# Ledger of designs, part 15: VHH binders against RNA ligase 1 (RLIG1)

Target 1, 325 residues: RNA ligase 1 (RLIG1), of Homo sapiens (Human) (q8n999)
Amino acid sequence: MKRLGSVQRKMPCVFVTEVKEEPSSKREHQPFKVLATETVSHKALDADIYSAIPTEKVDGTCCYVTTYKDQPYLWARLDRKPNKQAEKRFKNFLHSKENPKEFFWNVEEDFKPAPECWIPAKETEQINGNPVPDENGHIPGWVPVEKNNKQYCWHSSVVNYEFEIALVLKHHPDDSGLLEISAVPLSDLLEQTLELIGTNINGNPYGLGSKKHPLHLLIPHGAFQIRNLPSLKHNDLVSWFEDCKEGKIEGIVWHCSDGCLIKVHRHHLGLCWPIPDTYMNSRPVIINMNLNKCDSAFDIKCLFNHFLKIDNQKFVRLKDIIFDV
Below, E stands for the ipSAE of ESMFold2; O stands for the ipSAE of OpenDDE; V2 stands for 0.75 times the mean of E and O plus 0.25 times the DockQ between their complexes.

## First folded at step 4 (VHH)

Design k31 (from c11 with D59Y D103N S108A E109H; framework vhh_8cml_1; at its last look DockQ between E and O 0.01; V2 from the best seeds 0.00; counts 0 for: pae E 18.8 > 2, off the site)
Fold by OpenDDE, look of step 5:
Structure k31 (fold): chain B 325 residues (1-325), chain A 123 residues (1-123)
Amino acid sequence: as target 1 above (325 residues)
Amino acid sequence: EVQLVESGGGLVQPGGSLRLSCAASGFTFDDYAMGWFRQAPGQEREFVALISWSGGSTYYSDSAKGRFTISRDNAKNTVYLQMNSLKPEDTGVYFCAAKLYSNWRTPAHYDYWGQGTQVTVSS
């Protein structure tokens, strides 16, 4: 599969967005909603959105695979945010002026120091070698996920650094209608971004595992291309999300020819998410670990070992995968 | 080859009931929303009812609401229209249609159409 663009920065919406002073259904305590207008954004047009490849937006947390300590590592998304004082200042500025580019940031005073081993996201704007905040006042970046890191325990569960492998969900290479869970070499994932999904990620919209038996997986961004997408019209997209089996997804990410990524979310169109019957759960799944030589090498309680026990099994739905403990 | 074949039409008295069926073949049935349209002589084709791919969502015209029920069986690749309390105004050719994506009520954007079945409501 041709590698599609990586998710390093926040993706803009395909439509011009407006802020409405209505409570958000997505985030508790957010007093505003961001809704799409019917007007396609200039950014999308400039990126030739009509020739772009549409893919499923997967609802999880963004991850990055790159080298750390001379080996492939999984990195978790960690954006630096302004302190309360700076945030207030920035909000006031946004209410007074239309162009946030004129806001002056003092990164040293406005932001907490970066954690150890933190790296900025690719293409982050820099002044004198220092990353500067984006239009939202955040500095996007990554931190390495170490094996015993409690904060990133779900991230850690999908990687094994001893064997340099990760648990990945994607289409079967020989059958586009079949999903495959496999152990993939981390080296094959270098410089790619992936979405971590599972039991303890974003409320588990895909119904993976249980509280007693958590199940998490990595999905490469762009792994699920949309085959039948309507024209880029507001009404057509709404109908597609509501009426089509393939439309039972969180949103769409367009991979543009220039490397730009553009998105639309159900919430932008006033639609609900999560939904009970996702497109991801409408396809069969096969387990293919291909780790015959390593069967005795995994901790009994680790996710890899659980998948090895059900290797070569086929399930009707992703949510039907249950580990016998 | 894609085929939609309607059945169940006929002559019925006012206040009577009919059940229409549409058997689909030649495409992935459970990927498509299914709809019913009707056309009276000399009139334009009008929307009657629509059901989503999973059957979880249904929509009816104002004339059909409360009297007609659309349903589907994906295992049989069939969509149904139960018509109760029929009126002379319901007389026409009823068409089954399939769509992947579009506005629920717009006939122009449906991908596949049946040949239709005649429904006549007369005393």
Scores: ipSAE 0.013, ipTM 0.306, lowest interface PAE 8.7, mean pLDDT 89
Fold by ESMFold2, look of step 5:
Structure k31 (fold): chain B 325 residues (1-325), chain A 123 residues (1-123)
Amino acid sequence: as target 1 above (325 residues)
Amino acid sequence: EVQLVESGGGLVQPGGSLRLSCAASGFTFDDYAMGWFRQAPGQEREFVALISWSGGSTYYSDSAKGRFTISRDNAKNTVYLQMNSLKPEDTGVYFCAAKLYSNWRTPAHYDYWGQGTQVTVSS
């Protein structure tokens, strides 16, 4: 059974899905979209979805914390894809409507070389010392977030490796109605996956920070359990997403007892995302950095310094946070 | 009837010490961040020191670090500024200020201000 908050593999939908053409189209080429039916998928039933813990699906980019160079590091998701010839061979196999798990992969020949520091996602099957590609022909994995790698500059903004800390958003331990932002030891996050959100992530759906003063945060997967979820009927979920304040989220991730993660997205139900007033960005938040002893040790423009300047402040809404700069 | 009353200012030699006090009334002291600001003649009011509403964090200007200590006594509704190793450039009027929950280094955000107490460091 997977630990709560570990996102290593692609998450299947809770419902069976169908491809549908765009309604009322008058164009020669009609766009397509994928919509959930009312039928609960076999994967969800096999995982015992009715006993699963529902959590908020956070709209960001996936991260992982594990050891690198003998210390805890933040890692970014990077999936390996087959080379051009192997991709063509796989597509031709799928054209015959054969089971993709029966396709023969020679990983050393069929895949582009991984970056030097790349590691495969946990629990990936191995054959002859090589990871087994998933049903889409991809090998999920991770690369370390190095301090000066501009490709991951926003990932870098939420960690400090000298002090071995990360900037984390979660519930306040003593008040379930209050969010808390704090510096958390990276060692406390070992082997967990998290979602990176903020100003420069996915169009900033939570409205955090500004171009001049970007604000980014890490959220452990599964951190926000849903308290008042209705039954798994299509119409009940649509009504919940539209009418309940707790439903103002991108989607739901169910954490099943066997460790499987099952999802639904607002778009699967024909609903819009992003929306301006989300459940998360409208909640009160307190800043508890617990770094008073080391406040002068940070660069004046780094995110940790900005949060230290507003330490112990409370904001009515998460989206209301501004820095004293 | 909100009141912030500073005391403890005066004339002191360079290298000397002063302790400023600010007694608060008319609001729930425990819910307010408290700050000290100073204003030299012909200059704008500048940040000196700040203590959070919870008392968990203190912040200082670059000129105050290592020389000044801010503290609060919630039983007495009073905030203090211990000023050591005073220099002539510390001369000015010192104001205490209060802000509900939030702490700010810029004067414009504060809800309440005291009348100020004069500190003069002669050289």
Scores: ipSAE 0.000, ipTM 0.151, lowest interface PAE 18.8, mean pLDDT 84
Fold by ESMFold2-Fast, scan of step 4:
Structure k31 (fold): chain B 325 residues (1-325), chain A 123 residues (1-123)
Amino acid sequence: as target 1 above (325 residues)
Amino acid sequence: EVQLVESGGGLVQPGGSLRLSCAASGFTFDDYAMGWFRQAPGQEREFVALISWSGGSTYYSDSAKGRFTISRDNAKNTVYLQMNSLKPEDTGVYFCAAKLYSNWRTPAHYDYWGQGTQVTVSS
């Protein structure tokens, strides 16, 4: 019954976090680990976390569907980051907390020019027409996924703009224990955010496809709701992630009633990710492409063409879908 | 058709031992956490023990800790409860229950239940 919010900005952790130095680094710099304390954050309490809808945090890269050149279009997340000098100034400010000081950004000097056709994330504050960096010093936004832009070739593999469709993974509407892969009209995804997963995204945590036959899929944010989540206590969540089948996921995203999003990642709780057997791969998958015509316009190597050949087939697990022919 | 069938109950003297078994059919056993609950005459069902889907975690009530051991055999679709050092207060009907999702302590949230097996500890 509650509407799910889109992922427009970075999500704060449900718990108050602390930074720990990683021991035994053999590289030039020392990596740091961010860990959750046992205290629920003020941001989570203010967002009414206890009334929120918990969903699986899918390990991929964020996408958004909105109009471009009067057509429904896929956009890839691109957060503008400060240049080296401005980043150093900001980090020094964060470490110098002996006096209450305000930090001021000069966006024109501190950031590279916006990429072509870049748009800021919704509700980004603007001063004199310039988007203001968030509390992390970044300006979240989106770029259109254009055909022939090789930087977004994997994003491009999951959309067909001629037919205005996207390749989507979600729960089957009649069976929450069954996954469905289908071609969804881009118009049905307007103003929604999605996670792109697959072979060449984040080291392929879900084991999809192969180098010769890469497989990528879009998952609408909030598509995998968590049922019967334990109480919001550090130890209860650790036990759930370790011991429940549905807890074999990267993390949790809570969708709050006013659109606020709060997260926890397995790493925040001192747990490993990626893991060899994920909850996503524990469920069968049915292919339901909903395409009524064979069209020679589909490239012979097109991912949609591969799925049309296995339309209406059911697989025991998502990772069993391989196009090694 | 989902079915959970308990066995191994009976009459035993204080200090004795019993091993309960629960045979499951009609669902994907390996995906479910399995629990044991008990109900004494005139009382509500109370949690005794739980084992996660993989067998990697076990949870016990305070009264069961150190005396009872829950285990499972996923190849046989069976969960077990080994009960040692039995006391008269352990008397009751013991129920096997299956749960797909978390909140394992609340009886109302379990998906499937057996019919129960009677355990009586008396001299």
Scores: ipSAE 0.000, ipTM 0.146, lowest interface PAE 19.6, mean pLDDT 83
ESMFold2 (binder alone), look of step 5: mean pLDDT 84; pTM 0.842

Design k33 (from c11 with T28Y A33T E109K; framework vhh_8cml_1; at its last look DockQ between E and O 0.10; V2 from the best seeds 0.00; counts 0 for: loop humanness VH .143 < .165, pae E 7.2 > 2, placed apart)
Fold by ESMFold2, look of step 5:
Structure k33 (fold): chain B 325 residues (1-325), chain A 123 residues (1-123)
Amino acid sequence: as target 1 above (325 residues)
Amino acid sequence: EVQLVESGGGLVQPGGSLRLSCAASGFYFDDYTMGWFRQAPGQEREFVALISWSGGSTDYSDSAKGRFTISRDNAKNTVYLQMNSLKPEDTGVYFCAAKLYSDWRTPSKYDYWGQGTQVTVSS
């Protein structure tokens, strides 16, 4: 159905942001806050934000599905960062208030070598065949999630390359009020970005699973469209985040017609995150693994087997899922 | 013309139960979040419970949680509030309200309101 923009690079804020300098009493080391102003940013206006589709910003870690070893693979976000020496040089430049156009990266000297399997994110600017760092001095990219890579063991738990499937959370196709967890062919996810959430991701903001029985899921970016978002006025958004159940989310991502993604986070509006009862974790969910077309046998301890044991069950809230151990 | 008509209020002893009903007409019920609010004499309306337009999702005030149950019957265009373990503090006029596509706790955000039904909890 309608494919929304993918998350390949940093998403600019919908509002012009400013650093809020804390009051000073001869103290040089004070924290700064980056807060949204009332003004819609030029980047949002250039992307035609008023015609964009607002969606839930999901709090997890970004993933991508593309080809590796001649089959669809899950890829984890891995941004290249400058070495310590280059990071110091960049920070000193920013502190000096010099024109950003006069700072130049030497990608060969300023960055550690990428892992051999690493690929740059799409739409990354290139100079002489080298990717150009973003505004934060990072080069966004991806690494494949190998079956036995301990660094990405939680990413690995939501895919099975032998059956070419992934564990995905979306709206139920026939009931927009019901969430559905299913095994989805990886080929159906090609060239899409997704958010990995769960027990061991970002402090588990959605309260899924437990240490003994971890629960992780992939959510396609844009899967949860917001139907009745108020105007792009600061006060209207703050009220919506605080007092509307659909607003119990980390933030909003607008999917613009040109493929551009524009965001706002609760923190930029002076609001707290995480919160205990989120929109997502409080919604009803059904398990529909739908694997009968292929004979399937999974390891007893794997997440796919756990979901198969509760296939066709409905839970009042997503966070209430308990496996039949 | 939109109408929300509450019923089922009355006098009940502390610890007792009541079941409120709200019959809706004049709009497509399935697209509306339905809420119950209450107002004690001299007080502002306060949130009690809601049931989402998207079905199956509910929310309760701290005072209602564990004692009250909201439900809806889309075939009858009716929302219900089962109130158990009633306390004198639950006394007030209970209003049914409807909001298109949004689950607000804030009374001023709701589009349509009923006339209310009196609930009195006293010996």
Scores: ipSAE 0.036, ipTM 0.606, lowest interface PAE 7.2, mean pLDDT 85
Fold by OpenDDE, look of step 5:
Structure k33 (fold): chain B 325 residues (1-325), chain A 123 residues (1-123)
Amino acid sequence: as target 1 above (325 residues)
Amino acid sequence: EVQLVESGGGLVQPGGSLRLSCAASGFYFDDYTMGWFRQAPGQEREFVALISWSGGSTDYSDSAKGRFTISRDNAKNTVYLQMNSLKPEDTGVYFCAAKLYSDWRTPSKYDYWGQGTQVTVSS
């Protein structure tokens, strides 16, 4: 499979968006909704959206694999946000002026210091070697996931740095209708971004595991290409999301030829998410750990060991995977 | 090659019943919404019934409501139309059609069509 673009920045919507002062269905405490108009954005057109590769937008948290301490490491998304005073200032500015690029940021005063080992996302704008906030007032970046970091315990559960492997969900290489969970060398994932999904991620929209037996997996961005996409019209997309089996997904990410990523989410179109029957759960899943005689080397309580116990088993749905104590 | 093959048509008396079948091949049947259309002589093709890919949703024309029932068996790649209380006005060629999404009552929006089966209701 051809490597598709990495997710380093926030992706723009394929349509021009408007903010409505209505309560968000996505976030309980958000007093506004971002809705798509029927007009395709200039950015999307400039990126040749009609020739782009459409993929499933997976609902999780974004991760990055790159070198840290001379070995492949998993990195978690951590955006720097302005302090309360700066945020107010910025909001006031946005209400008074149409062009947010004219806002002056003092990064040292407006932002908390970056955590240790924090790195900016690729392609982040920099002034004099210092990353500057994007149009939303955030500085996108990454932090390395350490083995014993409690804050990123779900991230750490899907990687083993001793064996340099990660748990990945993707299509079976020989059967596009079959999903596969496998242990993949971290070296094979270098410079890729992935989506972490599972029991404790974004309300578990895919029904993985349980509170007692949490289950998490990494999905490479672009891993699930859409086969039958409708025309890039608002009404056609709505119908596709509502009526098509393949449309039972959070949204679409277009991988454009110039590396630009464009998205549309159900919420942009006024549709609900999550939904009870996702497309991801409509396909069988096979476990293929491909780990030679290393079975005895894993902690008995770790996620890798649980998958080893069910190696080579096939399940009707992803959510049917249950680990025995 | 994509194929939709209708069967079950024939001559029936007013008030009688027929069961039409449509066997599909050459595409992922369980991904498609299936529909039935009919065309009387000298008239345009009109919508009769549809069933979603999962079978969870159905829709009928006003003339079909209460008399016709659409169903499907994904394991057999087949869609059915049970027609009860048939009337002379139901006479025509019945077509099976497949579509992935949107505008389910418009014939031009369907991707695949069968050759049709003749239904004649006459005393």
Scores: ipSAE 0.524, ipTM 0.811, lowest interface PAE 0.9, mean pLDDT 92
Fold by ESMFold2-Fast, scan of step 4:
Structure k33 (fold): chain B 325 residues (1-325), chain A 123 residues (1-123)
Amino acid sequence: as target 1 above (325 residues)
Amino acid sequence: EVQLVESGGGLVQPGGSLRLSCAASGFYFDDYTMGWFRQAPGQEREFVALISWSGGSTDYSDSAKGRFTISRDNAKNTVYLQMNSLKPEDTGVYFCAAKLYSDWRTPSKYDYWGQGTQVTVSS
């Protein structure tokens, strides 16, 4: 089995892309579209894309599990961006068709100070001890999800640091057509990246919970492997996304043997996302918390406590999970 | 040898019901999405219904929704199509098909095919 890569840095598109000056269907409604050509990118070919493991691209927000204060801990993605003056210099440099990696950054002057406890993404290039911005002029990194930080309240709802567990959605080990929600030791997730999904993430593309009873879940990157993906041809992928039930997903992330991650999403192929009937909601889900029942061990509003009360129950669809609070 | 053998077809009046069966052998049935397709007189083969390899997902053509139900029995290596409220437009040869791991509506994507069973809806 090939090792699945962690999502530490921005993923390039599997195809060479082109920019067309027309409104984007993306959530941000940018005034242009980035579309895939029929040509496989040099980065994908160099990474041996044809031997890569294809996985579902889950529409959420990126998280990472690594040590913090000698404990397994959840971290939220936070990419540092340059100030307006530095961005102008960078854009002028790119206009001369120079390699982005050859641009001179003064990180201390070009970027705001890093947030408290921020760490750069793994394998971020360093020059004289300073992190180097990527080809987009950003410095990817992580901040710890602390219980008292309201900015990450939905992130913190899916972990319990006292018991060192996380609330995880994955395939049932005995049935690939059945989803499972379980409490997973944070130690089992060390050095892995995950996607946080749910009610208050990216407009709730999977229809989880409600504003009155919000529901969020962590999905390890690579948890939903795609079997028998069609050949890596533009038209074959379009057909698969439109006509295959399994193709009712945001996109594909290929995990390459060298650790590189390559992507395509529906918008690159001129297809819409979000969509009403996702593959995620086409499958039943079983609750298997693997914890001893103890209502007093958790706060009354803790998601773990609510899932313990429905432990061993099976739901027709993920979106049918409702808590009586 | 791989075989898919359909049964249960026949002549029924409009509004009637039929239950089609497809017995599979020669492959690992539990790993295959099973589909039903039909070919009406003078028309191309079209999608009717599918059930995923796990039984956790089903899909139907617009004409089949609310009238037909697909199911499978993995212990018997058999897939079923319960057809209710049959219409003359449902007349055709019904084919069972198998596809490894993926839930396709497109006939050309299926790995194995049965020989078909005739369904005629007429008075």
Scores: ipSAE 0.013, ipTM 0.528, lowest interface PAE 8.9, mean pLDDT 86
ESMFold2 (binder alone), look of step 5: mean pLDDT 88; pTM 0.889

Design k34 (from c11 with T28H S54E S57K E109K; framework vhh_8cml_1)
Fold by ESMFold2-Fast, scan of step 4:
Structure k34 (fold): chain B 325 residues (1-325), chain A 123 residues (1-123)
Amino acid sequence: as target 1 above (325 residues)
Amino acid sequence: EVQLVESGGGLVQPGGSLRLSCAASGFHFDDYAMGWFRQAPGQEREFVALISWEGGKTDYSDSAKGRFTISRDNAKNTVYLQMNSLKPEDTGVYFCAAKLYSDWRTPSKYDYWGQGTQVTVSS
């Protein structure tokens, strides 16, 4: 698969946004909504949005594959956020109406120390060797997904470092209407970013597995290109998200030729997410593990072992994958 | 500082048993495959046994199969080698080694090594 780009930093919205003090449709306690206006943002225009490759915005948590201890390794997104006092100071600065003062971060005071082995996202601005918070007041970065870290147990469920493989969902190479789950060498994913989806991620928007038998999968960013996207107009996108089968997705990520990533989320357009009938679940899926070294070395509780037992089977939809163990 | 410290070696009669231990410190033990190698006088280091980082996979040399058992206790950062039915040919210095798992049978591919413990099997 042709590499489009990696999601190292937060993506700006394709439209100029505005904040309205109205309750969010999501159950999260948010007293405000961030909504897209009709105006395409200057950031999107500067990135040549009209020549960009539109892809499905997958609702999961961001992962990255790069070397750790001289091996290809999975890393989980961990953005360092300011403490409560520093965040209040930053928000007060952003909402200042008169006499705008210069704002300075004191990273050592305003942020907790970086977690062990944390690395900053690529292209993070640095002053005297220290990463600087972005426009949102966050310092984006990555932590290695280690077996002993229970916080990343779902991340670790989709990799096997003994065989150096990852459990990946993508389009079948011979049929774009067919999904494929396969074991992919971690070396083939080096320097790529991926979305972790599944049972315990973001409320399980794709209906994968159950709490008793959790199922998680990695999707490379840019793996699901949008073929029939309408013109970049607010009302045309609303109609496409509502009426088109391909539009039953969380949002769109445009991959620009300069490496810039631009997004729109259904919530920006006043539309609901999650939805019961996603485009992801409208397609059949084939299990193709491609493992020549399969043996009893895999733990019976391991996802790879479960998928080996259903290797070469085809399911009507992704959410129909159920393990009888 | 990274350390692997072997213990449990000694003199034993043919047909006897020994249990070797390797205590690890200074690295994330749970992320490493652990191997045992041995070196007899005048010979190169040879592979004896391997256990994967989660204990789901073990591997043994042909000479060790059926006689030796490798195990690990991740709570104690320790790997063990239970040696039964010992033969004079088992005599050598036994080394504990750690690796992030790949190409585990090749000595030059291991990341950390202990100093070794002497095992002698004689009359």
Scores: ipSAE 0.000, ipTM 0.140, lowest interface PAE 19.7, mean pLDDT 83

Design k35 (framework vhh_8cml_1)
Fold by ESMFold2-Fast, scan of step 4:
Structure k35 (fold): chain B 325 residues (1-325), chain A 121 residues (1-121)
Amino acid sequence: as target 1 above (325 residues)
Amino acid sequence: EVQLVESGGGLVQPGGSLRLSCAASGFTFDDYAMGWFRQAPGQEREFVALISWSGGSTDYSDSAKGRFTISRDNAKNTVYLQMNSLKPEDTGVYFCAAKLYSDWRSKYDYWGQGTQVTVSS
């Protein structure tokens, strides 16, 4: 058994990828499409991919729990992006057909100063005191989710800093076929990364809640391990995503023994996402808040208060959870 | 030519143990999930255990959970089934099977001829 790693940086694809000039979706028409070849990447082989633990890739926005002002706190992913001039230089480099030499960043000139309280992703390389941008030209990092910041209102809806708890979706400890929604101490999540999902995240791929009654949940990365994954071959993964009920997911994240994380997305394999019937939203779920002694302490409109009113109830499908105004 | 050859079956008393082996040849063993099935006299073939191509995940029937352990040695192209706390109802012919898809419900590509396990006093 291996420890599951936290998602601090962008994950490389398990296969060597190539860029095709094709539209990627109806919603967003990219001028190019990144597709997986049949060749396993050198990064995956170096990380011992064949011994890695495969987990469901959850479609949300990345969060991190670490200390802020001496309290366990939720942080939202904020990747620093280059200014317009530097972005143009980088794009020209990426689209060169003449085997361009390695691209060099001048971070002090190419990027705006970091936002207040921003911290870089763990183990970010430093050159001349500046963090090194990733393969997309971004510098990954984190900002604290403060309740007065409307930009992170959906993030703040899944935490209560007074009680130091987070609203978490995971497997039931006594029944792996059952999902559980619980209030989890933020201290239990320290140094872990999580995916925020729900109504207002990435177009609601899991069909949770509604505009009038939004529902958001935190899922710890690695919480949903994949049993009996097929061989690591392009065609076998395509067939698994299409034919297996457990394959109705966005993709796979492999957790390697060295802590390295490797991914494949349905889009890399030429498959569609989002899909109408995901594996996750069809799963049975039980509400177990462990907070029934404190119901009067929560705002009536607070998501925690809504779950307290349905505490100990079981739903046939995750998507069946609906709150009345 | 693909071959799966089971061994290790035999007669054992209730509460005893047996270790079954299945030696595979003629295909790339490391790419296949390996399963064990059994068939009792007058009954249909039933699933017992499955192990993924890497050995990183396993699945068991309810009757096998807690008593049987499936494992594999990819260097030897062999899959094993360690059977403990055997009961008379475990009596049957045990078959080794191989497939590319790791969902135990999908069709298996290759099957062995089986090895007899008898649990009786």
Scores: ipSAE 0.000, ipTM 0.106, lowest interface PAE 18.8, mean pLDDT 82

